# VH-VL binders against c7peq0, part 64

Target 1, 252 residues: c7peq0
Amino acid sequence: MHNKIYNSFIDRKAKGIKSFAVLIDPDKVNPADIADLAAKCTAAKVDYIFLGGSLVITNHLDECVQQFKTLCDIPVVLFPGSPSQVSRYADALLYLSVISGRNPELLIGQHVLSAPAVKKSGLEVISTGYVLIDGGAPTTVSYISNTTPIPSDKDDIAMCTAMAGEMLGMKVVFMDAGSGARKPITESMISRVASQVSAPIIVGGGIRDAEKAYLNCKAGADIIVVGNAIEKETSLIKEMADAVHAAAPVLK
Key: E = the ipSAE of ESMFold2; O = the ipSAE of OpenDDE; V2 = 0.75 times the mean of E and O plus 0.25 times the DockQ between their complexes.

## First folded at step 22 (VH-VL; framework fv_inotuzumab)

Design q4 (at its last look DockQ between E and O 0.70; V2 from the best seeds 0.00; counts 0 for: pae E 3.5 > 2)
Fold by ESMFold2, look of step 22:
Structure q4 (fold): chain C 252 residues (1-252), chain A 120 residues (1-120), chain B 112 residues (1-112)
Amino acid sequence: as target 1 above (252 residues)
Amino acid sequence: EVQLVQSGAEVKKPGASVKVSCKASGYTFTSYYIHWVRQAPGQGLEWIGYINPEGGRTTYARKFQGRVTMTADTSTSTVYMELSSLRSEDTAVYYCARSRYDSGGYFDYWGQGTLVTVSS
Amino acid sequence: DVQVTQSPSSLSASVGDRVTITCRSSQSLLHSSGKTYLSWYLHKPGKAPQLLIYEVSNRFSGVPDRFSGSGSGTDFTLTISSLQPEDFATYYCQQYTHFPWTFGQGTKVEIK
């Protein structure tokens, strides 16, 4: 059992090579368009497929993973919405703890319930500190769950949250403004967090154009993940991937 | 009890299409995958793809992408496999086979096979 | 793709003989979960193939005790402890650890 996907995150970060991930929610994409999506991701040299959403059926998840595996060679990393979302055919699992919140169920409770199935799946498990940043709209989940996003201008809170997560053993930090966010995470906040953690930093939410993706990379993001904008306009895949890849450091 | 009954043999010319049927009985049709597997003369078995009859979702082996289409008719408990742009190397016996959703990739019940011959 | 190769391609045997068929994979079939996914099928011309063994050694429902499977890693064996008249057929192994799933080329067991 080796950490091939995590090691790719670490190795690319060490070289200053930025990665582009496309987040796909099978419930939201038209199944007839998945082949075209996979082809566009391949042509653009997308580095990872993050597969996730409100899936609760393991056979549906297996089907989605197998479909992408027949359509392209891009690694498939699970981004689960529920404890039952595992597939032995995927390459890795982002095992998310919402460290920005104070809800015990999102911190550890769901993990207790899912751990036997996750272990049995044989997946590479990547412990991920999930840091929710306010993206412009309150959610019913935040109210009910007592999960309050970090305000978009509170760089020091985001930094301390990520720093604590890394010290507690999180291998990856995922800064997310949320699906459909009106305000992407500021470059200032990304830079502040990046100055204090060595872990790979994934940034997502509200990224609508190639320039923002590029600037987030320059601020210190290691992996840019985009879902909603691409779901609505797949022509953006190439533009965003090119921008992310262009942020790599100048070679020797 | 579980039965998969396939349509009869077909003879086709290169460039044509063939559509093979597989009628399922003796179980809940929408609770199992249906796969297609073929065997060319003197060769082993080759997996082509599967369909989930619940919702009609399909996955095809890379070799067959763009040439194969699978559909399911829940009213008749029948799966169809259509292979287009036929070549002589597509001459084979085509089998449908069932697998469980929660099991990983072995085939518990098979159809009797359908010989498809492609000759110039 | 992962290739599986059977040996021998054919054999002749008498009723009552112990028969062994081997299946060798180009890659390990040990999944990171600790499980190994290899199945065996029996096939007679003009009839549907029949599942014998799954997950290396588990007999499918209704399969006689004379059929057993063993092996690990890349090397696997189907054993028929006392060959019966109905066992003259072609046998296939299939790996399903790695996607896509692949089959061996077959081993024909004939009357000596």
Scores: ipSAE 0.421, ipTM 0.761, lowest interface PAE 3.5, mean pLDDT 87
Fold by OpenDDE, look of step 22:
Structure q4 (fold): chain C 252 residues (1-252), chain A 120 residues (1-120), chain B 112 residues (1-112)
Amino acid sequence: as target 1 above (252 residues)
Amino acid sequence: EVQLVQSGAEVKKPGASVKVSCKASGYTFTSYYIHWVRQAPGQGLEWIGYINPEGGRTTYARKFQGRVTMTADTSTSTVYMELSSLRSEDTAVYYCARSRYDSGGYFDYWGQGTLVTVSS
Amino acid sequence: DVQVTQSPSSLSASVGDRVTITCRSSQSLLHSSGKTYLSWYLHKPGKAPQLLIYEVSNRFSGVPDRFSGSGSGTDFTLTISSLQPEDFATYYCQQYTHFPWTFGQGTKVEIK
């Protein structure tokens, strides 16, 4: 009962199905645009709505979650910048540990503080190894986390990091170049990680077109997450979704 | 004492718009959600949506998207619900109701209701 | 959407009677948090509805002890231990475990 979203990750992965997630920042999204966005996501058969921001400026998380739950049937997964960003109305929470860094607060410290609230929420909690990759520019994530990202050309470091996360019991690996990333994660890095990790792999940051989304899937990504590109151009939702879905093997 | 006082009954033609008001008193206006719920004759209660008076963010039920607009005036502690493109099936008693931010799900105080009749 | 059905739709009773109203949901209202989100309201014509019970069994402030709520899963009950003259009204249950929130069709309690 508490693993519905995670089960969907592993089931889809097992079948070779690739998933597309739209990332929405509750603090940045204009409420007036949510209806249109939800409609486009539905039409494009978006698989997941990820809700999360790096900063908790306002308490609009519940409202945002409820809006999407009202407007579409797409699962809403919390992708918080802080473990304290929880809403009982969501379908699941990616409980992120920044394993690419060496900040103890982002490894476990903030989790200890947020654990009671998370438990109280009743949310499905998905332990997630968050792997921050250098996107060529400082990102909000990098700044907030005060951690050094893995260099974009160090595939082995990324691989070892992801492996360690999985061996520590993290159920999902999230490779992220960060919000506003200048350079997306390379296919080589994704492939290297995918070759050694059996957990679902989420890839985000700096993906700006359908081709890149497709290539990332072919490289081994199971879920593609796009935020900024879609915010700028909502028409990309369908194109990217279609590309991601096309990367799946033909189900016999 | 917490009170929600609604505007009076309305009679409208199909295709018209109606705007109902809900004046809140007896509490901090910006600390609670205001919801709108309607009841058609012989039917159950139907949730329309809600507004956060603090900032004016709104959440509408899917059924009413594009037709309903909720607004809040903090200076008068009044919430408005406007429903456009009225149909006969929109004939109902409309209620405003208060809910807490943390619970959100139940309504601790209600307005007296506003009858909206849509007839040709 | 989760459907909520009340029974009976109407009943006649006398002052002093024990009255029981049932609410049945199409899905379990037990939330993953362990809480069950069901509320009861009293409504008289021309008046504002009043909250009686929240979270299945918690009486709202100022609600008389004669009102009680019980139940679990999909079946819930509102009980009035001794009906008073002011209790003749329509009663509604409401679930808020599942979005969107939904109401029962109401139970009218009339004087016999």
Scores: ipSAE 0.687, ipTM 0.866, lowest interface PAE 0.9, mean pLDDT 93
ESMFold2 (binder alone), look of step 22: mean pLDDT 92; pTM 0.926

Design q5 (at its last look DockQ between E and O 0.78; V2 from the best seeds 0.00; counts 0 for: pae E 5.2 > 2)
Fold by ESMFold2, look of step 22:
Order: structure tokens, then sequence, then C-alpha cells
Structure q5 (fold): chain C 252 residues (1-252), chain A 120 residues (1-120), chain B 112 residues (1-112)
């Protein structure tokens, strides 16, 4: 079972199948609500659960992974790559390098510090080029990264950044407007990046309705990740999943 | 001296609920998970779930989701497991057991067990 | 779920005998970290279960050295090198490589 999750990204992309990921912050979710959330994700055929948050304590992350694994069969992927906080029961880790910025700690520095623990965890590690896009307001990731996001209308800069990341060996491109973004990434930018990279493209940040999720998929996103909107209204899970899945052939 | 002391045997009718207690002593209560494991007559051991007494986070086995509730009272160092909608197949000895946070999954100290009988 | 199956279901032995109990897993218990997570418990009627072995071969504190664990992959053994009168009990293996954690069905060691 080497690279099981990464291979699922590649196989689904090759078939033109779009994937929906629900992002859960263990520090923000009420434990009593997780069972209902997992049931809604299962009923909606959500493809991945992404788990991560800025203040996650390692034993609480492990507890959350175990709870989801008990409640459903959806793969659990650790995000946003707080790599010192791992759970051996998760399915994979997105090992993020913020390639859109020039902060050496987020490019490679934190990875040097975390690599021994990540290796000992036994997790599948997915090399991910993280491309931060201006979401119209400061976001948690924009603030923490201490870097300037790529302007939302600079499609060529985003494209070149993603191309360079892929050529340097990143296996996945993650385009993110950040949590709390006022505006999502434009379909124009997604299309421009998708035209030039073969790697699976994850798109997140500021996606608040099913139509935007659908349009992002039509523009070339392979995986749509939504967190904030679902934290506020879990009924959106089905609508968003249906829209993402409608952008590709119905599976059976 | 680590000790887990459970409440006494219970006899219940189908459809009722049972609440079993597990009082911990001899260690820092909020630094370890408490699990519940049961053994039905003629059967092996079956993991039910656990609670993190620090903050009350719980995880339940899929089979028990929706019927089991675990709580912790840090002032008395006591964990409770409540199983609702009892059926005859819930007749079992119920054990609480402790595990470490940093190497969870095996159970170093166990309670003496509580027999729960669901008649008719 | 990963099933673990013990054999034999029961055995008869005399004090001083060497006893071997096997535990077979439906999937490999070798984690990609290189570690294997399997434990053994002893249970006497009317008493709390007792941890004997964790991580395949590590004896828990206070466990006599006549108890040893071994194995890899899908096949594991608990060995009691010289049975004592207090060792007549039911023994359980438990895997914790995969979640959810699962137990074997038990092996009863009876007096011959």
Amino acid sequence: as target 1 above (252 residues)
Amino acid sequence: EVQLVQSGAEVKKPGASVKVSCKASGYTFTSYYIHWVRQAPGQGLEWIGYINPEGGYTTYARKFQGRVTMTADTSTSTVYMELSSLRSEDTAVYYCARSRYDSSGYFDYWGQGTLVTVSS
Amino acid sequence: DVQVTQSPSSLSASVGDRVTITCRSSQSLLHSSGKTYLSWYLHKPGKAPQLLIYEVSNRFSGVPDRFSGSGSGTDFTLTISSLQPEDFATYYCQQYTHFPWTFGQGTKVEIK
C-alpha cells in the first residue's frame, strides 16, 4: 500500500473524475457534531477528509483521525502540513512547501526540522507545492507565511509558479486563497495553471456555493477543498459534493 | 499503585439504559485515555470506545455509535459509560482500561469488570 | 476491520510444559514505520485482564521472563517456557497497527 492516496489522485485525474475534500479543523469542530458530519460526508460521497489546524495538539489530532476512521471509510489526509503533528492512523500527509513565497522557513526550513518525526510516523508523504493566492483580505496562512500572496489577477505568475514547482519535483499543486478569504481563486487562473501542469491540482479558499465549486472543476481543478463554509452550514456538503461530481462522468 | 475500580453488577430490561462507573486512582487522571471493552458470554473481547478525560473527547467503535456515551468527572477521577437501548446481546462483563497518550492502542491497567445482564 | 485469529481455541498442559499460542492477522501488522503493534493479555475468571506483552516482544513491567512474544507480518506467537500453576488462564492477542483495534477470540490454557 505504498502511495495509495497519491495514486488515487493520479488515477482519478487520468479518468477526468473530480474529487471533493472536506477540510476539518479539530480545534474548531465540536466533538459531539463529528458523527453527524461524518454521516453527511458519507451520504454525499465525499472523496477525502482533510484534517488540520493551527493549534492542533497531537493527541487531539490522533483522536479526531480515529473518530473519523470509526465513523466512515473516507480517507483521512493531514493538512495543512503541520508536519510535527502526525497520526499513524491517518492515510496520508500533504507535505506543503509554500512555493509562492520567499520565506525560507516555509519553503524548506520547517521540513528540515520535521523530517525525522514525519519519517518515523510511517505516513504516506505527498510532496505538495503550495501556491498562496490573494483572497481579498489577510488570511491565517497569508499572515503566518509572512509572504505576499500572488495577486488574484496575475494568472501568469501563478502558472509559472506551479510549473516550476512541478519541474522541481512537487507531485501535487495546491492553489489556496486561505481560510477566511473574501474571494475565491478565479476560474481564469485555475484554467491557466491547469493548461501547463500535469500534477493533480487542489483548489481551496473562499468557495461558498456549489456553482463556484462546479466552475472551478470545469476550469481544471482536480480536487476541491472546502472548510469554512461547511463549518458554518453542514447542509452544503451534499450540494457541493453533487456539483463537484457532476463536473465529471458519473461513476458506477 | 494504579487502580481502576468499577461499579457493581446491573440487571436491566431490554430497552433500558445502564451507566457503569470507573474510578481511577494512583496516577494523573487527565494524562491517560480510558477505554471500555466488553466480553459477552462465550465470546472474546470487544473494544467499545475511549474517552480523553482532558476535555472529554470521545471515540466510539462503529457498532456502538449512537448508543454509547462516555463522560469524565475530573473532580472525582471517574469515567462513566452509558449504553442505551439495551438488547439481550448486550449482556456482558464491561471493563474499563487505561492507555498512554503517546502509545495508545494497548491497555496497561484494567478494572475488575462489571457484569451487565439484560433479561428477556 | 483487521481480524486476528488465535489457535488453538483451547489446550491442555501440565505444569512445567512449554506452551505456544499463535495469533494470525488478516492483514500484515507491519506498519510502514517499521514497527509492529501487537499485544498479549492474560485473563483469569473473576479478575481483571493483565497486559503481558506489547509491540510483539516487549514484556510489561512485572511480567515473568517465562513469557515471551515473537513474530512478524501476519503470524505471531506467545510462548510460556515453563508453565506455572498461576498460568492456567485465557490468553488474548490484540492488534493495534490498524484502527479499529481488534482482539483475538482467546485461547484457554487448561490443566491436563
Scores: ipSAE 0.323, ipTM 0.738, lowest interface PAE 5.2, mean pLDDT 88
Fold by OpenDDE, look of step 22:
Structure q5 (fold): chain C 252 residues (1-252), chain A 120 residues (1-120), chain B 112 residues (1-112)
Amino acid sequence: as target 1 above (252 residues)
Amino acid sequence: EVQLVQSGAEVKKPGASVKVSCKASGYTFTSYYIHWVRQAPGQGLEWIGYINPEGGYTTYARKFQGRVTMTADTSTSTVYMELSSLRSEDTAVYYCARSRYDSSGYFDYWGQGTLVTVSS
Amino acid sequence: DVQVTQSPSSLSASVGDRVTITCRSSQSLLHSSGKTYLSWYLHKPGKAPQLLIYEVSNRFSGVPDRFSGSGSGTDFTLTISSLQPEDFATYYCQQYTHFPWTFGQGTKVEIK
């Protein structure tokens, strides 16, 4: 399997470069809006398009992936609610294990079922420790996963969870407050995790403005993922992207 | 027998629109994608886009975004491609072609082609 | 986009001749799945194009065994072992490993 996307994560992290990812739900996005969205992402120099839905309602993943691949050169990374949501046209798949929970199906069960399809797809598979953090309200992720999120004020639990994931061989840590989160992940929690984990850290959920995105980067996040805020206001793409990119140290 | 039958030749002025039809038969209409491919004189084949007749979802090539509209009528098993703001360089034979629903990528059946001429 | 180039652009041959057409891509068409997505089509003027070969070497249903495909990576070949009268046409290769899909410019096989 190719490691192009993962290598980009590692390389950018090593250089202190912060990345901005736009999260798009294939089941929610209006196809008529994709062209405009792709253009805005390109103009803002968005680093990654994350495609993922919490529900597998429609079989339009391939179409959505192909649209973005046609409209822009931004890498498309699958961020599926289910490991079975794959498209061979994507650049990579975040293979998520919900390590914050104790649901065996989300740890390995669903992966066993999806493994043949994932293998057949030929996608770059990036083993990802998914760490669900309490966002102040039940989210689609929490409901579907049927897992208890880590309390937002328990930095040590998040840290230990991420450490365990990394030691188990997961290549990326994804800290997520979930879609529609009221409370984004705190900088203190991000910093605590970042201090003990060498793997790239993706942070998402509840990020609504450029300042928060910037602060999360400064706290130790390597990739910022935003979905809901952008869906409501696409003009935020550039502002957030610029903030994230500004968080990188000046290369000498 | 699978067949794709296209509408007849069109002559248009620059700035006008053209709508070409592709009637499908011999298979379950909603189980396959219909693509449009054109060939300008002396040029290779150029992919324009495709429509999923099931739900009417479309994917267009970057070059044609904003100018092309594909639609499907399930009651008549017909797909339409409308190209607007026509230019001389849009002069080409336009083909519809079928591909599998899984987006396998090859075209197993083609229409006979529709010549669209754009001239002042 | 991946560029696909055929050679020659045209050739003259007689019935019974062995004909070879080459297709070259600007990038490898080997997909990470291990499959290579390259197809060949036959096209006669005023007729619908016809699929001959898919995935480099698989003949489509109803295609005579005189047609064969081979190749790997960036270089591919369509071979007609013994040219028949009905084989005089333009041939196209198409890659669908990379999106968007792209075609060669065509090879016209004419009567010598």
Scores: ipSAE 0.489, ipTM 0.816, lowest interface PAE 1.4, mean pLDDT 93
ESMFold2 (binder alone), look of step 22: mean pLDDT 92; pTM 0.920

Design q6 (at its last look DockQ between E and O 0.74; V2 from the best seeds 0.00; counts 0 for: pae E 3.2 > 2)
Fold by ESMFold2, look of step 22:
Structure q6 (fold): chain C 252 residues (1-252), chain A 120 residues (1-120), chain B 112 residues (1-112)
Amino acid sequence: as target 1 above (252 residues)
Amino acid sequence: EVQLVQSGAEVKKPGASVKVSCKASGYTFTSYYIHWVRQAPGQGLEWIGYINPEGGRTTYARKFQGRVTMTADTSTSTVYMELSSLRSEDTAVYYCARSRYDSSGYFDYWGQGTLVTVSS
Amino acid sequence: DVQVTQSPSSLSASVGDRVTITCRSSQSLLHSNDKTYLSWYLHKPGKAPQLLIYEVSNRFSGVPDRFSGSGSGTDFTLTISSLQPEDFATYYCQQYTHFPWTFGQGTKVEIK
């Protein structure tokens, strides 16, 4: 399959099956801990490993992809801090446009510069509308993007932003409260967005327990991404994965 | 001129460990990966893993996870590979080899090899 | 892991002969970026292996033009157009399209 990872997003959404992704920042993770982390993700049946962060050293990303590929069979999807951060051994790239902002560099400018390298990589490229939501405190993404996050109680603004992104050709919507968020995205906002887009919806930022992960899935999120809480306590991987997987319809 | 010079042959008993060195010269040590590849008698070549000498980051083949450790000393431009819990099937010639950061996967310069013999 | 198998396992030849060694992989080595990552090495006992060919057909610096590589998909060939005394050695193919990287079992070229 040409679009193997994207098709897995679509196929699982069509079946009502929810996915759990663990976000790993190569610059923050201790390399000595990657083997244990991969084992825990495998045991918990984590659906995707997202690799990336705000300040990622180029060769470090490539090395981390190769480490996970030797340690487990979970798909490795790049979630880079900039679109030029690629590795040809990864399974796919979330090619993020910060559609919630008005920074032309994050909307398309960096993509113009990175497109030759992204094409040369041979990666499956998944066009992703990135919607930054106010998480109650400044985040690395909020600061670096130089954009105002969508207020956490402005469901209609988030919904219209996601709709516009889908109409402009974005294949996936990524709603993110940002790394270090104090408040996760509300279930009301997720539900409002989900009612108006058919694209798979990824939700991340500030998710600290299994109950919130479950409720986000019930509100219409298709893929739950957790990074910070797991960096602090890797035992949460199994608990959160179980909650996300339990949100799927029961087959008879 | 790029050169990789390895330490001499070793004879070890089962259950022991061996540490093989690879001294690099003729290029910027911290700008290339160093890989380890072995060849058992009558067998082909087997990739073991690599180290990035800048920062000491390593990637090991699944078969060797938990038994191999690679380190780098930038002050001497030397990489070390330690293989523990040796068994007779680990008898092999061990090679270090260099690869480029931007075109990883093929090995442009190799060491002369180090024979490690594990006696029953 | 992708398996790479060479044929023949050994052969006998005379100086001046044309020699052909094949390498077959268990999966296509064509990457989605349209490149194929297959290399060939020459190895003599007690000496460092030497890179001959990378990316199927590119000769490494200083490699004589009597060495050529070809192939696509799963099937690859190293050809030595006129065997020289220094060419009696064992030859290995190695794929690096898929991670982890893997080698063939080798082909020994001996003097007749």
Scores: ipSAE 0.480, ipTM 0.790, lowest interface PAE 3.2, mean pLDDT 89
Fold by OpenDDE, look of step 22:
Structure q6 (fold): chain C 252 residues (1-252), chain A 120 residues (1-120), chain B 112 residues (1-112)
Amino acid sequence: as target 1 above (252 residues)
Amino acid sequence: EVQLVQSGAEVKKPGASVKVSCKASGYTFTSYYIHWVRQAPGQGLEWIGYINPEGGRTTYARKFQGRVTMTADTSTSTVYMELSSLRSEDTAVYYCARSRYDSSGYFDYWGQGTLVTVSS
Amino acid sequence: DVQVTQSPSSLSASVGDRVTITCRSSQSLLHSNDKTYLSWYLHKPGKAPQLLIYEVSNRFSGVPDRFSGSGSGTDFTLTISSLQPEDFATYYCQQYTHFPWTFGQGTKVEIK
């Protein structure tokens, strides 16, 4: 069971398949809407459900995971704001190191503290280089950790950061403009990173329409993650999923 | 002493709804999950779903999605399970049961059961 | 869903007898966290079921020592070392390694 989700990332990337992930915050999602959301995700052939929040308020993680497990067969991947947010019922955990910043706690400190719990959970652990890009708005992560994001116009910095992450053994690169981002990550930056990194590239933050999702895929993103936009308009799930699935990868 | 006390037997027509209650006592009501499990005649036990009394968040088995509704009243420490669009196949003894926490997965205390008979 | 099958469906025994009930799952119940999530319950007609064993071999509080659980992977056993009058009941196993959780069909222990 180990590496099932990671292997899916690698396999799909190798085949030139682009993936669409819906991001859900367990603390923000209305339980009354979960059934409908799951149905729409299934109908749209969403590839992954990412569950995670920047803050742990009510600890509904297990409940949320189980709810989706009963409602659909889409893999549930934990995308936690903290490495301690784990559920043995999920399919995998993105173990995030904020490599865009210089906060030791987000690089390794919190991981040391959470490692026993993560190990105990038995989850598939996917080492992830988290690259925070300036989206024009402060993110919860930035605010809490006092981490400075990479400027949106500094493609080379993003590239070098992702390269370093990969060379350090991180299996996935996650480029994120953050929740509520005003400016999504540029295609130029995605292309620059993709040209130098062989690991799957996840892109999220500020994606509001199908066109942007498509263009990000064309630029080199392997997985597109959308949260806020679909929370406001669930009808976008199908449109975005279709766009992502229709996209071809950039040639390296 | 932890106790779960359920409401009495019910007889319903097909298409009707039934609402069974489970009153909890002897512990902090909002600190544990309440599950519902049923047993049809000659069949094994079947998990229906659970409710977190704190906030009322519910998780249902796929089979019962759209027909089952669980609610909790913290003022009376009572959980309810309502099953709608009843069929003959829904004839069973329904049990409420407590779990220590969601990740535990086993049931440490049970109600005495409620027989629900669906017949024309 | 994971299927759980008990054997036998029923048995007759006398007070003082050693009783063994088997539970088999369609999939391994060993979780990736190295724990195995299997529980046993005792149920008498008209009464609330009672937890006996959790995680294969742990006795619940107040459960007599004559009850023991064992097994691994897909095969599990509940043993009553010396059957007592109050032990005549139906026994159920339950897996909770895999979601959704599922139960065996039950084993009725009757007086011989």
Scores: ipSAE 0.628, ipTM 0.855, lowest interface PAE 1.2, mean pLDDT 93
ESMFold2 (binder alone), look of step 22: mean pLDDT 92; pTM 0.916

